# VHH binders against Tryptophan synthase alpha chain (trpA): the designs that were tried, part 36

Target 1, 293 residues: Tryptophan synthase alpha chain (trpA), of Haloarcula marismortui (q5v140)
Amino acid sequence: MGLERAFADEPAFVPYLAAGDPNYEASLEYVEALARGGADVIELGLPFSEPIAEGKTIQNAIVRSLEAGMTPDRFFQFVEDLDVDVPLVCMTYYNLIYQYGEGDSESRSDSENASGETASQGPRPFVEKAAAVGIEGLVVPDLPGEEAGPLRTACDEFDLDLVFIVAPTTKGDRLERMLEQVSGYVYVQARLGVTGAREDVDDATEDSLARLSDWDVPKAVGFGIKTGAHAERIVSAGADGIIVGSALVDIVAEGHENGDSTDAVADRLEAKARELKEGALRGAAERPQPERT
Short names: E, the ipSAE of ESMFold2; O, the ipSAE of OpenDDE; V2, 0.75 times the mean of E and O plus 0.25 times the DockQ between their complexes.

## First folded at step 18 (VHH; framework vhh_7b2m_4)

Design q03 (from m05 with D31E; at its last look DockQ between E and O 0.73; V2 from the best seeds 0.70)
Fold by ESMFold2, look of step 18:
Structure q03 (fold): chain B 293 residues (1-293), chain A 120 residues (1-120)
Amino acid sequence: as target 1 above (293 residues)
Amino acid sequence: EVQLVESGGGLVQAGGSLRLSCAASGLTFSEAHVGWYRQAPGKQRVVVAVITSGGDTKYSRSVKGRFTISRDNAKNTVYLQMNSLKPEDTAVYYCARTYYGDYFTIYDHWGQGTQVTVSS
C-alpha cells in the first residue's frame, strides 16, 4: 500500500518542485535530476491560478510555471513525460481538484482529458486521471480531514494515498482522527510563524516526533531543511524522512534569474539532492535501530 | 479553543457595499496571516484576499480594486471592505488563519462563514 514502501529500507528524501517551473522542458530535466540525486518520492506542485496566499518563494515559482503555460492538462502530460522510477505525489488545492470534472463536462476539445464520458462534479475525475498517469498520492493543504470524505473515497477507489499535514496546532481528537485516516506518510510541519523561523530545527523536530511517537506511519519532516547537515540531524532525531521544497525551488529561481543553462541548474539540483540524501543516510547510520521481529 | 467568527453579511443591491469582520477568540492574529475565502453555490472555497502578519495585502483578480482587506491586531479582527458589489460576489465568505509552510500554506483555523447575496 503505496507510498510507505519508500520509507521501508532507509530514510526517505522527498523533494518538491513546482511542475513546469520555469518552463515545461526544463522542469522535466530538473525533476529527473532530483531522482538521479537520490529522491525516494517526488512531490510535484500543480500550479493553481491565484497563489496569493503562498509565501514569496512558492508564489513566484507557481507564477513562473503558469506564465510558461502550465495547466492541469499539461501537468498530467508532464507526469507522463517524466522518466523517473520513484513514486510521484501531487500537491495542490482542493478547489482545483473538485472542479476539474466540471470544466471537462463543458468541453471535450482537449484530447488529453477526453475520457468518452461526461465529467462529473467532485474530486473523482481528477483522482481517476491522476492514478491513470501514475501519481500515487495527494497532498491537499487546505482540506481538513473532516471535509475530506469525497476525496478519501475517490482515493480509496483508485489506490492513491492521501497524505495529511500535522502542524504544532494539530492536537487532541483532531490529531488522532487525522493519524487514523492518513495513508502513505505524514507530513510533519515542525514549527509555525515568523517568530519561530530561527528556532533550532532539531528542537522543534524532537517535540513534534515525541507527539507522534505512538503512531507507526512514516514521519517525513519539512521546514527548515536546507543542507545535508540539517538532514542528518533531523533523521538522527528520529524522522523517517525529510521533505525539502523551498531550498530546491530557490535553485530553480536563481538559475532562471541568471539565465543559466538547463544543464547547469539540473547539475546543481542533482548535487543538492545528493547532499541531502547522503545527510539523511548518515543520520540513520549513526543511530541504533530497534530490533524488529 | 480558537474560534473565528465572521459577521457583516447580508443582502445588497449590485453596486452596493458591505463590510465583513472576522473576529478571533482565544488567540491573536498578530503572528498569523489571515485570508478571506468565498464559496459560491455549487463550488468550493477560493481565495479572495489575504493580509500577512506584516500587513502586506494581495487580492484575487476578481476583486482587486473593489475590495480592501485590513487588520486590527489589538481587537483580533480582520475586515473585508467590499465595494462595487456584483451578483458574481454572491457566496458564503470564510476567514482563515494561516501560516507559511516550506512549500504550501498551513490552514490552522477556518471560520463558519457569513452569507453575502448581491441582487441584480
Scores: ipSAE 0.709, ipTM 0.862, lowest interface PAE 1.2, mean pLDDT 86
Fold by OpenDDE, look of step 18:
Structure q03 (fold): chain B 293 residues (1-293), chain A 120 residues (1-120)
Amino acid sequence: as target 1 above (293 residues)
Amino acid sequence: EVQLVESGGGLVQAGGSLRLSCAASGLTFSEAHVGWYRQAPGKQRVVVAVITSGGDTKYSRSVKGRFTISRDNAKNTVYLQMNSLKPEDTAVYYCARTYYGDYFTIYDHWGQGTQVTVSS
């Protein structure tokens, strides 16, 4: 069973961390703490070398990870070194996925296809390695649905899910193309921008979920969720799960800046995970049960 | 219909300059980030420069000091001034409107791209 199983019984909590932030050993402990805290799926960020398009919090996390020596190969080792019984998802940019196999082609001298163009093996080598180390899904934010064919094919070959991000602006043919290729769950970005008003978040969440109501795929909502109360509201609005990144990355960042021990930061992450999961569960309990007619 | 249209590409000699334009219709740039990306032959798209909604500019290491991203809100257009061009700058250049997600960039709309070729 794919990542969909994480959504079958109760609302799923899906945390995100940048792998290797602020270093390899601490990051292992932090991911494991999230699992202990009740994570149902864990998204691991494979850092990109130039995260200039990212927000400051995530950019800093990626920079710390890279400075600590994170690479694609080290990322796969990181996944193997994790002691968790929770499905893992890799989040990264498509260029890293696509280029992963190009480094190994220097050793395979023999298939000189005559035209000297080292035929890029595409995303397949990355997906194969990801599957081999136990990754069950991919999130690729910069990959349009129209260009996702090769990656979808590779994911199918190795039984990985391909999670797509649906923004409020994602509509029409673009949305359909994404939803035709999605497996596991869909990341629903409920709102664009920082509007702190509770009523606005609820309405935006409901509207986004309504747009996807005809599609039989779990809908996990992410929108700067920071508290159990926020998680409760989102799940009450009909979300099958919650996705939380920045709030957790901030805990790691603060710990690093303050020089806190790995154990102290891990404890905070575990506590926050519990809070968020419990909030999600409360939200589920508040849903009007369809009157069994 | 929402559309981003890139223009200003072409053939130029090494050391030359080009100015790319990204004009938006059906959407506004003022509340979003706008980035220039490029895709070289046989490679994937990579970020070149970003101008944030707040007006901050960011550049990839390979173009820093040579390229300048700017915005004209009245024209709903973003520009990429490319100076001291090199053969390795040869690519299709794309414009994108983006937003910050929780822990990732949301790519809202892409242009169709404009070809830039730098000859040695």
Scores: ipSAE 0.675, ipTM 0.833, lowest interface PAE 0.7, mean pLDDT 90
ESMFold2 (binder alone), look of step 18: mean pLDDT 84; pTM 0.866

Design q04 (from m05 with L27S D31E; at its last fold request DockQ between E and O 0.73; V2 from the best seeds 0.76)
Fold by OpenDDE, fold request of step 19:
Structure q04 (fold): chain B 293 residues (1-293), chain A 120 residues (1-120)
Amino acid sequence: as target 1 above (293 residues)
Amino acid sequence: EVQLVESGGGLVQAGGSLRLSCAASGSTFSEAHVGWYRQAPGKQRVVVAVITSGGDTKYSRSVKGRFTISRDNAKNTVYLQMNSLKPEDTAVYYCARTYYGDYFTIYDHWGQGTQVTVSS
């Protein structure tokens, strides 16, 4: 049973952290703290070299991770070194996935010009390695549904889920193509950009969920959730789970800036995770019970 | 339906210049980020430059100092001025409309791409 199992009994809490932020050892503790705090699925960001398209918070996290020496190979080692019983999802860009099997051509500048165009095996080598280290799903934000065929095929071969992001602007054929390929859960982004007024958030969440109501896939909502109260509202509105990233990345960033101990930051992450999970559970309890016909 | 159309690609000699355009129809760039991406032969798309909704510009290391991204809101168009072109810049260039998610970039729309070929 894939990632869908995490949504079967109660609303799922899905935290995100950049792997290796601010360093390898601290990041391990932070991810494990989230698991202790009640995470049902953990998304791990595999940092990429040019995070210029990202917001400031995540850009800084990625830069810290890279400066600390994170690489795709170290990322897989990181996953193996984690002591968690929670399903793991890798979030990264498609170019890293696709190029993994071709070797870091930048480091081979010194060895011989063997013109053997090793035919790119596509995404398969990455997916195989991900499966081997225990990753159960992928999120690839820059991969359109129309181009996801090779990745979907590889994921099927190695029994990985492919999580898609559905934005409010994702409509029509594009939405259908994503939903036809999605497995595990769908990331429902309720709003684009600026955090609007509270009332606007609730309406946007309901609208987004309504748009996906005919699809039998868990809907995990991400909307800059920072508090248990916010989580409660989102789940009460009908979400099968909550996805939280920036609030947790900010805790890591603040700890790093302040020179706080790893343990202190981990404790804060665990506490925040607990708050968010408890909020989600409260939200589920507030849902109108289907009238037992 | 939102469409992005790239133009301005072509064949140019090393050291030459090109100006790419990304024109949006059906929507505006006013509240979105716009990025230029490129896909070299046998490789996947990588980010080249981004202009944020606030007007901030960011560049990949490989093009910094040579490329300039700009926007004309009145024309609903984003440009990529490419100077001092190198053979390594040969690729299909794409524009994308993007938004910030919670902790990731939402890629809303892609153009069809325009071919840039730099001859040695």
Scores: ipSAE 0.769, ipTM 0.891, lowest interface PAE 0.6, mean pLDDT 91
Fold by ESMFold2, look of step 18:
Structure q04 (fold): chain B 293 residues (1-293), chain A 120 residues (1-120)
Amino acid sequence: as target 1 above (293 residues)
Amino acid sequence: EVQLVESGGGLVQAGGSLRLSCAASGSTFSEAHVGWYRQAPGKQRVVVAVITSGGDTKYSRSVKGRFTISRDNAKNTVYLQMNSLKPEDTAVYYCARTYYGDYFTIYDHWGQGTQVTVSS
């Protein structure tokens, strides 16, 4: 059934952290704190080089993790070292996935043409390793649906879900083709504008969910949620779950800047996670009963 | 419907220059971020340069000091001036209209790409 099972009985709380921020050992404790606080799925960012396209909060988180030594292989070890019972989803960029396991021509002695080295297998080596360590899904923001075939094939082979993003501009035939391929859940980005009041997020969320009402895939909303009250409103409006990233990453960043102990930051993350999950549960209590089966 | 069209690619000798353009139709760039990305043979897209809606610019280490990204909102166009070109700059160059999401960038639209080939 895959990741959709996390949405079956209750609204799902889906937190994100950059794996290894601010360092390997603290990050393990922070992810485990989110699980204790009520996470139903945890999205782990696999840091990629040169995050210059990201906003400052996320850019800084990725840089902290990279400077502390995170690599794809250390990320897989990080996943093996985690002690959590919830599904894990990897978020990263396609070039990192595609190039995983490719030969390193710069370091090869006696290099020859491509026939003397491992042939490219595309994304398959990454997906195989991710499955082996217990990753159950992928989010790949820079991969257009039209180019996702090789990744979809690898994910199907190893039973990973591939989560797609729907934005207000995702319409018509493009939306339909994307939703025919989606598995696990859909990341709903309710709006794209630079400005937006809290109340605007509620309206945009309802509009986005109405556009998706003909598809059964779970819909998780991933923007504008910072409090239990936000989570409550979004779920009462029909969302099957909430995705929260920057609010949690900010807690990690502030703790690091202030020199707070790992335990203190973990406690704050657990408390915020509990607030968000409890808000989602209140929102669900305000809407029609779920399907009996 | 939003469409992004890149132009200005071609064949150039090492040390030469090219100017790429990304023109949008169906929507404006004025509230969006725009990035140039490239896909070298055997690889997937990687970031080259970005310009925010506010005009701030950032560059990958491989192109900093050689490439300049700029925007002309009146023409609904973003440019990449590429100087001191090297063979490793050979790639298909794409522009993307983007927005900040909560924890990753939303890639709203991609262009079709334009080939840049730098001979040694």
Scores: ipSAE 0.770, ipTM 0.894, lowest interface PAE 1.0, mean pLDDT 87
ESMFold2 (binder alone), look of step 18: mean pLDDT 80; pTM 0.817
OpenDDE, look of step 18: ipSAE 0.703; ipTM 0.842
ESMFold2, fold request of step 19: ipSAE 0.749, 0.744, 0.759; ipTM 0.881, 0.883, 0.886
ESMFold2 (binder alone), fold request of step 19: mean pLDDT 82, 81, 82; pTM 0.839, 0.841, 0.838
OpenDDE, fold request of step 19: ipSAE 0.762, 0.750; ipTM 0.888, 0.874

